# VH-VL binders against p40593, part 4

Target 1, 148 residues: p40593
Amino acid sequence: MIHPLIQRLTTTLGYPLLDADGLDRQVRTQPFSVLFFAGDPQRFPEALDVAVILPELVKAFPQLAPALIAGADEARLQGRYGFSVWPSLVFLAGERYLGCLSRVLDWGEYLERIPAILAGENEDLPRIPVLSPESGTPSCSPMETSES

## First folded at step 19 (VH-VL)

Design y2
Fold by OpenDDE, last read:
Structure y2 (fold): chain C 148 residues (1-148), chain A 120 residues (1-120), chain B 112 residues (1-112)
Amino acid sequence: as target 1 above (148 residues)
Amino acid sequence: EVQLVESGGGLVKPGGSLRLSCAASGFTFSSYYMSWVRQTPEKRLEWVAEISGSGGSWYFPDSVKGRFTISRDNAKNSLYLQMNSLRAEDTAVYYCAKEFRSGKYYFDYWGQGTTVTVSS
Amino acid sequence: DIVMTQTPLSLSVTPGQPASISCKSSQSLLWSDGKTYLNWYLQKPGQSPQLLIYEVSNRFSGVPDRFSGSGSGTDFTLKISRVEAEDVGVYYCMQSIRWPYTFGGGTKVEIK
């Protein structure tokens, strides 16, 4: 059973509830998204705090389209974005991952970190090692054939 | 043949509630996204709600968020729209619309519609 | 929201003559998948809307070849090469690139 504070996001505030197919539609239709991975609020009580904070974040950052991830798809979609801490807010630009904010943060921290995430300035994005092709220039040192 | 038959329209007072139903046939209902689209008295078309084939995802425009809910019963091939806190601007013909599968976001079939009138 | 603007509001056409309807979007309807999410519907008198064209230029099943769609980005056109009496109704463009999905105001096509 979904906790009433989390359910309020979808039923009262009209946030989309997203499964995997719904997520594909969200990222196609919205330039910026904030995805709420609540988890089990019995295991992660901070999920209830984030559920209260999220509407205020959306007011502060009106470019963000909020959505709640469906509980049945949370584990699958967690694997897609690679976060390990619950709850998490995942930020996307279309299909592009921008970053995540896990647990409950202070309001000031959200106001500081979200602009940087939206700007793509998150240093902590695991640099997918751009395999720089090591141009191993084979130093073909010409063997000096000593004419003896 | 694909058929969509809406019902549950009527006259309601402002602040009232109404539940619309759509009976679907002629296709695998659970495999398709379904939407509600309304047409105002001025003949303007407005998308109202969308729901995934499984019913695990749904979407609303800001005009109806927090007032409307969408649901489906795939065992009954039925789509529903619960409308609460109705307003005069919700007066319209409400159509059930089937979306095409395969990442094509268009409505390939529409019902005949059911009329909702919100008046004092 | 994406604003869809149709012109003209109404068109009176002699049977057998061509018709052209314009639809403009407030932003590009081209997505990163290379698809353009513009669709056309016809609502005949006393009927529900029916799909004519999807993704700018693809005729839906059973739609006559006299209907054609064209355009790119923000500017789109529906053409009827030879208007018939059965083509009377209101034509709507729709964008489906972004929520909410939005429709044009409609273009009424009548026979002279």
Scores: ipSAE 0.445, ipTM 0.821, lowest interface PAE 1.5, mean pLDDT 90
Fold by OpenDDE, look of step 19:
Order: structure tokens, then C-alpha cells, then sequence
Structure y2 (fold): chain C 148 residues (1-148), chain A 120 residues (1-120), chain B 112 residues (1-112)
């Protein structure tokens, strides 16, 4: 069951709920996006704090189109952006990855970091190569067991 | 031939609720995004809701956020719009619209519409 | 939201004469994929809207060649080379580059 604070984002505030297809639509239709990867709030209680903070962030940064990632697609879509910590806010410019903010931060820290993320100044974040689905065939070169 | 048939329109009081349905045929329903578009009495067209082919994603304009929900039953080739907390400004003809293929964001087919009137 | 402005509001045309409708967007409708997300719809009297043109200049299936779309960025035009009685209705431009999708106010085309 989705926690009421997280569900409020979609049902009350009308944030898009994004599956994989929805994400592809989001990045094509929105100039800037903030994607909320909540995770399981039982495992990651900070997700509830972020769910409360996110609407205030959207008010502070009205250029951000907020969206909630569908729980069934979180693991798959996490792999696209390469974050390892839950919850995460993923920032995009169209399809371009700008950065992420994981866990709950202080309000002042969001206000400081988000402008820099949106400006694209985080060039130093490792460009997680958007794994084009084609490159994922690991050529398992068979180790020639040299029989000596 | 692509067919879209809306139903469920009617007269409702402010604050009331209504559920619209759209029956789709002539295409692989689950493969396409679907939208609701309304036309006001002034003949303005307004996009109201969009839903992904799987039904896992949906989108709303600010005018209907928190009041409307969109859903689909792909087994029944049906699209739905649940409208709650209806307002006078929600008075319109509501059209079911099929979106074109992936990556093309336009409506290639529209239903005949169903009329929703919100009045005291 | 992207504001779509159509001009004129109404047009009365003699059969066989050309017609032109302008649509302006408050923002560029060109996307990073090189596509411009402007579409034209016709609503004939007593009917639902129907797609005429997609992505500025592409005629939808069954749309006569007398209809043409042009433009770029923020300025778009729908032309009818020879208006026929069946072309009577309200024409709408629509942008689909950004949520919310938005329509122009419409242009009513009538026959003189």
C-alpha cells in the first residue's frame, strides 16, 4: 500500500505518476523535471520527509515539473540514473541528466544545491553513460583456459 | 476503423461527481496513449488528462489536478475519467482522443463527445 | 503554459478563393529531436475535431492537398488554396511540445 504522504503527491497535488513509458513522455514534454524515487518508506523513512518537502521545492523552483516514479518501475529506472541511495530526487533537463539529491536534506541545502544542478554546473558528476539498450551485451569473451 | 464512443455525461451540481467512459475499437488500445479533451461552451478546447498505454502513467493540467482521475481497462478497451469536486467551469463537451504512435504527440482520432453540465 | 494565439477569429471566404490562418505560440515549439510540435484540427459544424496537419506541415490521412501547413519556431500558418463548402468550420492550432497541451482560440471559416 502506498503511504498516504506519498500518495498525496499524485492524488491531491496531481503530480504525474511515471512508469517507464511515462518517464519517456515526461522528458519529451517538460523542459526541467524533478523525479521522486521514493522507495519503500518502511525501509527508507526519509522518503516521507522528502514527500513533504517536494511540494515546497516545486514552489521555490517553479520551472521544475515534479513527478513520482511508479514503485514497480523504480528499480528499472534507478538503473538509468545510477543512484544508489534512497530516497532520491533526480533532476533532468529534457532527457539530460543534471544530478540527484539523495536522502532528506536541510531546506537551506536544497536551496543551495538545486540552482547549481539546474545550471548544469555539476559537470563533475560522472556522466553515468545512458546505457543505450544495445550496448548491454557483455561480450563474455570465453577465457581460453590454457591447458598447460 | 478507429471508433471512440464516450458516455456518462449529464447534469451535476457544483461539488458533485461524474464518471465518463470511452469505448475504443479498431486499434490495439493498450499500445496507445489516450487523452480527454474538453470543449467549453465558448468553444475553447482544453486538454484534461492523459494516460499511458499500460495505464501506469497519467498526467493532468493544473485546472483539474487533485479533482480528476484517469484510468483504463485494456481488457475492455475502455478509458475512464472520474471527475470529483466539479465546478461550473468544468461544463463542457468531453472528448476521448487517441494519440498517435510513440513519439508523436497529437490526437489522430476523437470521439463524438459527451456533455457535462455543472449547474446549481 | 504555452499560449496559442490564432488570427483571425473569423474568416468569410468566397468559394474557390484561398484562405490563410495564423497561429502564434508564446514559446518555440521546436524540440531537441528536431521536430516542431504544432498540429491543426478542423471542427466541422456539429462534429468532433479532426486532425488536419501534424508537425507543422504533414497532412493527415484523407486530408485534401488544398490544405497546407507551414511555419517554424513560434509562427505558423494553415493555408487552404481553394476553399470549398466542406471546409466550413472552426480551425484550431495545438501545441504538443509541453504539458499542458494547449490549443488556439479557434478560427471560424464561413462561406460568403
Amino acid sequence: as target 1 above (148 residues)
Amino acid sequence: EVQLVESGGGLVKPGGSLRLSCAASGFTFSSYYMSWVRQTPEKRLEWVAEISGSGGSWYFPDSVKGRFTISRDNAKNSLYLQMNSLRAEDTAVYYCAKEFRSGKYYFDYWGQGTTVTVSS
Amino acid sequence: DIVMTQTPLSLSVTPGQPASISCKSSQSLLWSDGKTYLNWYLQKPGQSPQLLIYEVSNRFSGVPDRFSGSGSGTDFTLKISRVEAEDVGVYYCMQSIRWPYTFGGGTKVEIK
Scores: ipSAE 0.396, ipTM 0.810, lowest interface PAE 1.5, mean pLDDT 90
Fold by OpenDDE, last read:
Structure y2 (fold): chain C 148 residues (1-148), chain A 120 residues (1-120), chain B 112 residues (1-112)
Amino acid sequence: as target 1 above (148 residues)
Amino acid sequence: EVQLVESGGGLVKPGGSLRLSCAASGFTFSSYYMSWVRQTPEKRLEWVAEISGSGGSWYFPDSVKGRFTISRDNAKNSLYLQMNSLRAEDTAVYYCAKEFRSGKYYFDYWGQGTTVTVSS
Amino acid sequence: DIVMTQTPLSLSVTPGQPASISCKSSQSLLWSDGKTYLNWYLQKPGQSPQLLIYEVSNRFSGVPDRFSGSGSGTDFTLKISRVEAEDVGVYYCMQSIRWPYTFGGGTKVEIK
C-alpha cells in the first residue's frame, strides 16, 4: 500500500506517476525533471520527509517538472541512474543526467545544491540513451529444423 | 476494426463528480497508451489525460490535476476517467483516443465521444 | 505550454481549387531523434476528429494524395491540391513534443 503522503503527490498535486515508458516520455517532453525515487517508507522513513519537501522545492525551482517513479519500476530505473541510497531525487535536463540528492537534506542544502546541479557543472555525465520501445520485440526467428 | 465507445456523460452540478468509460475493441488494448481528449462548446480540443498500456504510468495537464483520475481495466478492455470537483469549464464532449505505439505520439483512432455538461 | 496558432480561422474554397492552412508553434517541434512532432486532424461535420497527417508530412492510412503536409521547426502548412465536397470540416494541428499536448484553434473549410 502506498503511504498517503507519497500518494498525495500523484492524486492531490497531480505529479505524473512514471514507469519505464512514462519516464522516456517525461525526459522527451520536459526541459528539466526531478524524479522522486521514494522506495519503501517502512524501510526508508526519510521518504516521507522528502515527499513533504518536494512540493516546496518545485515552488522554489519552477523550471523543474516533478514526477514520482512507480514502485514496480524503481529497481530497474535505479540501475539506469546508478544511485545506491534511498530515497533519491534524480535531476535531469531532457535525457541528460545532472545529479542526485539522496536521503533527506536540510532546506538550505537543497537551495545550495540544486542550482549547481541545474547549471550542469557535471558536463561529463553520460547521456543516458532513451530506450526506444521498438528494441524489445524478441525476434523469435523460427528455428529451421533441418530435416536430415 | 478498431472501435472505441465512450459512455457515462451527462448533466452535473458544479462541484459534482462523474465517471466516464470507454470500451475498446479490435486491437490488443493493453499494448497501447490511451488518452482522453475533450472538445469545448467553442470547438477547442484539449488533451485531458494519458495512461500507459499497463496502467502503471499516467499524466495530466494543470487544468485537471488533483481533480481527475485516469485508470484502465485491461481484462475488460476498458478505459475510465473519474472526474471530481467539476467546473463549468469542464463542459465538453469527451473522446477516448488510442495512441500509436511505435514511438509515434499521435492518436490514430477516436471514439464518437460522450457529452459532459456542468451547469448550476 | 506550447501555443499552436492556426490561420486562417475559416476558408471558403471553390471545388477543384487548392487550399492552404498554416500552423505555427511557439517553440520548435523538432526533437533530438530528428522527428518533428506535428500532426493534423480533420473533424468532418457531426463526426469525431480523425488523423490526417502525422510527423509533418506522412499521410495516415486511407488519406487521399491531394492532402500534403510540409514545414519545419515552428512553421507548418497543410495543403489540399484540389478541394472536394468530402473535405469540408475543421482542421486542427497538434503538437506532441511536450506535455501537455496542445492543439491549434482549428480552421473551418467550406465549399463556395
Scores: ipSAE 0.417, ipTM 0.813, lowest interface PAE 1.6, mean pLDDT 90
Fold by ESMFold2, fold request of step 25:
Structure y2 (fold): chain C 148 residues (1-148), chain A 120 residues (1-120), chain B 112 residues (1-112)
Amino acid sequence: as target 1 above (148 residues)
Amino acid sequence: EVQLVESGGGLVKPGGSLRLSCAASGFTFSSYYMSWVRQTPEKRLEWVAEISGSGGSWYFPDSVKGRFTISRDNAKNSLYLQMNSLRAEDTAVYYCAKEFRSGKYYFDYWGQGTTVTVSS
Amino acid sequence: DIVMTQTPLSLSVTPGQPASISCKSSQSLLWSDGKTYLNWYLQKPGQSPQLLIYEVSNRFSGVPDRFSGSGSGTDFTLKISRVEAEDVGVYYCMQSIRWPYTFGGGTKVEIK
């Protein structure tokens, strides 16, 4: 069920594939983490683009420790961070949530937004969160307006 | 009642490979993280690998990262360590170790160990 | 990596007398869940390591009550109130707060 481009991250590049307990171990060890929630590439084909980009992001931001989230645990962990769009990159300082970036972005946009997330500058929240209204957790992207 | 039995150790030349096995019994194997811990000839203990109960997540210290692979077969209650590009400093007794329960971070049972000697 | 320093390297004790082993960590072993991830193991001659104490002071099942652990932060102690012949071996402290898990260098305990 795992696409070869995503599988390469774990098997060739050595990125850990984490369940919930593995994530707890990761955050204890790494000052900063970027967690890749790929979802199902059949449903979310942009996950393949992010899988190609992620190693280059890690090279550009070497303080980030990359990891993938095991598909069986994505739903449980998604609720912890409150994102609703796949694929997503979730950024942590230790166990503290810093923010996320959903879908695929242009390279220049990663270079602009990731430093802001790591510095704690990216805390603009929409007036109404996209999905997860009970939690109040912010969307990974600015609220998108629809026509009318 | 918990039993862990390692096998697959031996003499190998530098640059060689070995695959270690650990047969587990007396507990619900798939519910527990498992580790490999080695003891050097100087009697120093070094943790070398950890794997989740499902086998889907794992971690290694820098000293073996990229050279060792950990896996498990929950249908066979077996844990494995594939060791490639072996070096003299990998010479040790290798133990498999069980975590206490999921979410715990200490080893409550250890096997008897299997000896790996890396020498030209 | 968290460095674990044990003292002494060895000790010889008269049967029935107390023994004390020190373990110091290079960083605090207290995690945000309120637990301190310091464990003690004993390796008897010819045997594999066995868990003695977990989370500073909790005796593992079947461990005699003459063993006690204490400490906080970075400084920890294992005490044996009355050393017996079966207590001979090498004692290791171990931190499990974060990867890589690390062990102290060991303290050999022997009977005079």
Scores: ipSAE 0.317, ipTM 0.716, lowest interface PAE 3.3, mean pLDDT 86
Fold by ESMFold2, last read:
Structure y2 (fold): chain C 148 residues (1-148), chain A 120 residues (1-120), chain B 112 residues (1-112)
Amino acid sequence: as target 1 above (148 residues)
Amino acid sequence: EVQLVESGGGLVKPGGSLRLSCAASGFTFSSYYMSWVRQTPEKRLEWVAEISGSGGSWYFPDSVKGRFTISRDNAKNSLYLQMNSLRAEDTAVYYCAKEFRSGKYYFDYWGQGTTVTVSS
Amino acid sequence: DIVMTQTPLSLSVTPGQPASISCKSSQSLLWSDGKTYLNWYLQKPGQSPQLLIYEVSNRFSGVPDRFSGSGSGTDFTLKISRVEAEDVGVYYCMQSIRWPYTFGGGTKVEIK
């Protein structure tokens, strides 16, 4: 069973649900992508908040081609990027990893961090997946943890 | 063995609609991307639609975008192409095509084709 | 869109003689995975197209050794070392590196 808020992204809003082959096709065609790794909302309830905000992020950054990652492929694809916390938004230029944002952030934080990610100014772009520290500065962690 | 059988072609006036069907057998249908490819009277081949194995994503060239929709029913091993606002240039033999193994992006099996003629 | 240009448009061959078909793409078909997404199809008279060669040079199952593909980047060639009667038909090259997938215009091969 998929939670209704996650399900609406694919069924109502028409976001593609990508398996590994679909991701490969998307990166060959789309200049910029934002990939939503929702995980299991029962384990990662912030996924529901991100599902609500993602369409608004796409409106604010219309160059981004949104997509949801199929649950069966999340584990395989998670290892390619620098996140260890669900939910995550992964940002690509073509096939090039630009950065990610994990958990839910406030709106102002998205507006600050996403332009930096798209410009290639993201701090600590990981070469391998990173475990989420309690208060570290990994590239996917919310900016909020650095303030308090 | 792999079989793909198209149906639903016919003669239609410009602006009309048709729905094509493709019955698949001999492989695990839900595991493969499927496409529609058409062949014009001049024998030119044109790809016109693709759909993922789950049906979760689909793609069209600009020439048919907004007029054609692709769908599949994995329980019935069936692929569909809904064609609306048909034009004379849509006259062609329409083939159902199976994409080769996961991670490979080309058509290893094709159906026999169904003919669509758009003429007043 | 990637334009695929085939030459010649037709080829009339004495049985047992070689045939060569050229395909040129408007953009490189090499992807970052090291693979080149150029494929060849044969449509025999009265039949649907069938896969002949994938990824430049790999023969599909059941394709005779007399068929070979070569090339790189934007220039590709299909060769038939000794044309047989069953090789008659129209040959198409096709790129599958990105949407929209596109085909060459076809090369008709017939026997003299």
Scores: ipSAE 0.451, ipTM 0.762, lowest interface PAE 2.0, mean pLDDT 87

Design y2
Fold by ESMFold2, last read:
Structure y2 (fold): chain C 148 residues (1-148), chain A 120 residues (1-120), chain B 112 residues (1-112)
Amino acid sequence: as target 1 above (148 residues)
Amino acid sequence: EVQLVESGGGLVKPGGSLRLSCAASGFTFSSYYMSWVRQTPEKRLEWVAEISGSGGSWYFPDSVKGRFTISRDNAKNSLYLQMNSLRAEDTAVYYCAKEFRSGKYYFDYWGQGTTVTVSS
Amino acid sequence: DIVMTQTPLSLSVTPGQPASISCKSSQSLLWSDGKTYLNWYLQKPGQSPQLLIYEVSNRFSGVPDRFSGSGSGTDFTLKISRVEAEDVGVYYCMQSIRWPYTFGGGTKVEIK
């Protein structure tokens, strides 16, 4: 019942499939995470392209710990990170939201945008960091899509 | 009251596969994260897998990631561990363990264990 | 991975005397939620492990009050105020702050 390309990420490649409790455990463990919000591949067919690309992204950026978000929890977690389009890749430093990339991008765009997202780590915060569902900063939209 | 009974252990050759089962009773099985923990012949305890109450989330240490899969059937109150590409270092007694509650990271009840031996 | 170091490896204790087991973690077990994720287990001879203490100092149901846990940060202690014959076995500390969950190497407690 689950599309084989999505299932391969968790069962064969061993990527964690996270519910909300699982996300809490992931952020305690991993200094950097990339969270894949695949959505329903029948509604969001680009999710299958991202599922194929994600292992290659992890090879290119080995500091990223990949994980999938369980379908039952995607909608409730979506507001935490402020993306509005599926599929999305959400980037974290520990608990701290760094940014997101929505839909499928060209390989060159990933290579340009992911380092910029990771370089945005902040050293000084007034309180215990809380994941902020920021919309519009940083942008999740593909660079080749009109945003004007 | 809480009962966890493991089965499916045995002798396998390196590179082989084995499927462990854990029959649970005495609690609302679907409400709890479950784990597999193994004890080596040297008596060292190692956590090897965890699964959410719904079965939709699961987690592994690097030592078994990609080789082991964990699953559950909440209608049958059963937990499973599929072990592939077995190695000699996977030889251990495998315990099924219940977590206290979702979001709590304690193993409050353990089964009796089932023995897996990987050797030529 | 968080390394959990237990000392001593074994204890030989006269019945009625106290015992103390040390557990040290390679990283702090205190998380930003204010909880410390350190647990203790006892494996009696021929049995599976059983929970004694959770979150440093909380006794699990049915655990006698002669067992107590203490510590903070990276240093933890399990004390048995007076050892009884049924306390024989191997004691393990366990951290559950982050994956992979890890156990100490065990401390064997014997009567003699």
Scores: ipSAE 0.308, ipTM 0.701, lowest interface PAE 3.2, mean pLDDT 86
Fold by OpenDDE, last read:
Structure y2 (fold): chain C 148 residues (1-148), chain A 120 residues (1-120), chain B 112 residues (1-112)
Amino acid sequence: as target 1 above (148 residues)
Amino acid sequence: EVQLVESGGGLVKPGGSLRLSCAASGFTFSSYYMSWVRQTPEKRLEWVAEISGSGGSWYFPDSVKGRFTISRDNAKNSLYLQMNSLRAEDTAVYYCAKEFRSGKYYFDYWGQGTTVTVSS
Amino acid sequence: DIVMTQTPLSLSVTPGQPASISCKSSQSLLWSDGKTYLNWYLQKPGQSPQLLIYEVSNRFSGVPDRFSGSGSGTDFTLKISRVEAEDVGVYYCMQSIRWPYTFGGGTKVEIK
């Protein structure tokens, strides 16, 4: 069950709840996105703090289109962006990864770091290839047993 | 044959609430994204909500964000639209629409629609 | 939001004559996957919208060969090679490249 504070983002504030297909549409739709990877708030209590902070960040940075990542897709989509700490805010320019802010930060730290992230100063971050879901079937080409 | 049957439309006052339902048949309901699309009295078409096949993802336009919720019961082959804080501009025929996935986000089937009228 | 502009607003056609409807988008509907997310719908009188064309030029199942779609980027055309009485209705273009999905204002096709 999604924690009420996290659910509020989607139900009350109308933030998209994104699966993989939703994410593809989000990046086509919005010039800049902030993706909230909440994780399990029982495991990562800071997720609740970030859920409270995120709407205020969106007010401070109105160019950011917020979205919540669906819990069932968090692990898969985490792999796309390569962050290891929960919760995380992932910043995108269209499809381009700009950066990540993990855990809860002080408000002043968000105000300092987000402009730098949006300015693309992290251009040196490895382009994590968007693994298209189709590539995962290992073609087990049957070894032609050359009968000698 | 794919069938979509909307219900729950009616007359409601501004600020009121209404819940629409769509009964789906003739396809594997849980495998498809579903949307609600409305048609205004002026015959303008407007997309108003989308939900993933599993019901784990959903999306809204700014015009209905925070007021509308979308849900589904895959066991009942049913789609729902909960509309709160209704406004006069929400007056429309509401269609349930099946989406074709696989990177194709078009509506291949539509219901007959249910009429929602918001008036004082 | 992507603005979809259809022209003309209405068209009166003699049966057996061709018809052409234009749809323009305010932004390109071509995505990085090489797909163009433009669709056409027909709403016949007293009916719900029905899919005619998806991704610019693909006829939906059961759509007659007299319907064809063309275009690229921001400029699209629906053509009916020989208009029949059953083709009467309002035609809508739709973009599905991004949220919100948006429709054209419609083109009413009537028989003379």
Scores: ipSAE 0.299, ipTM 0.783, lowest interface PAE 2.4, mean pLDDT 89

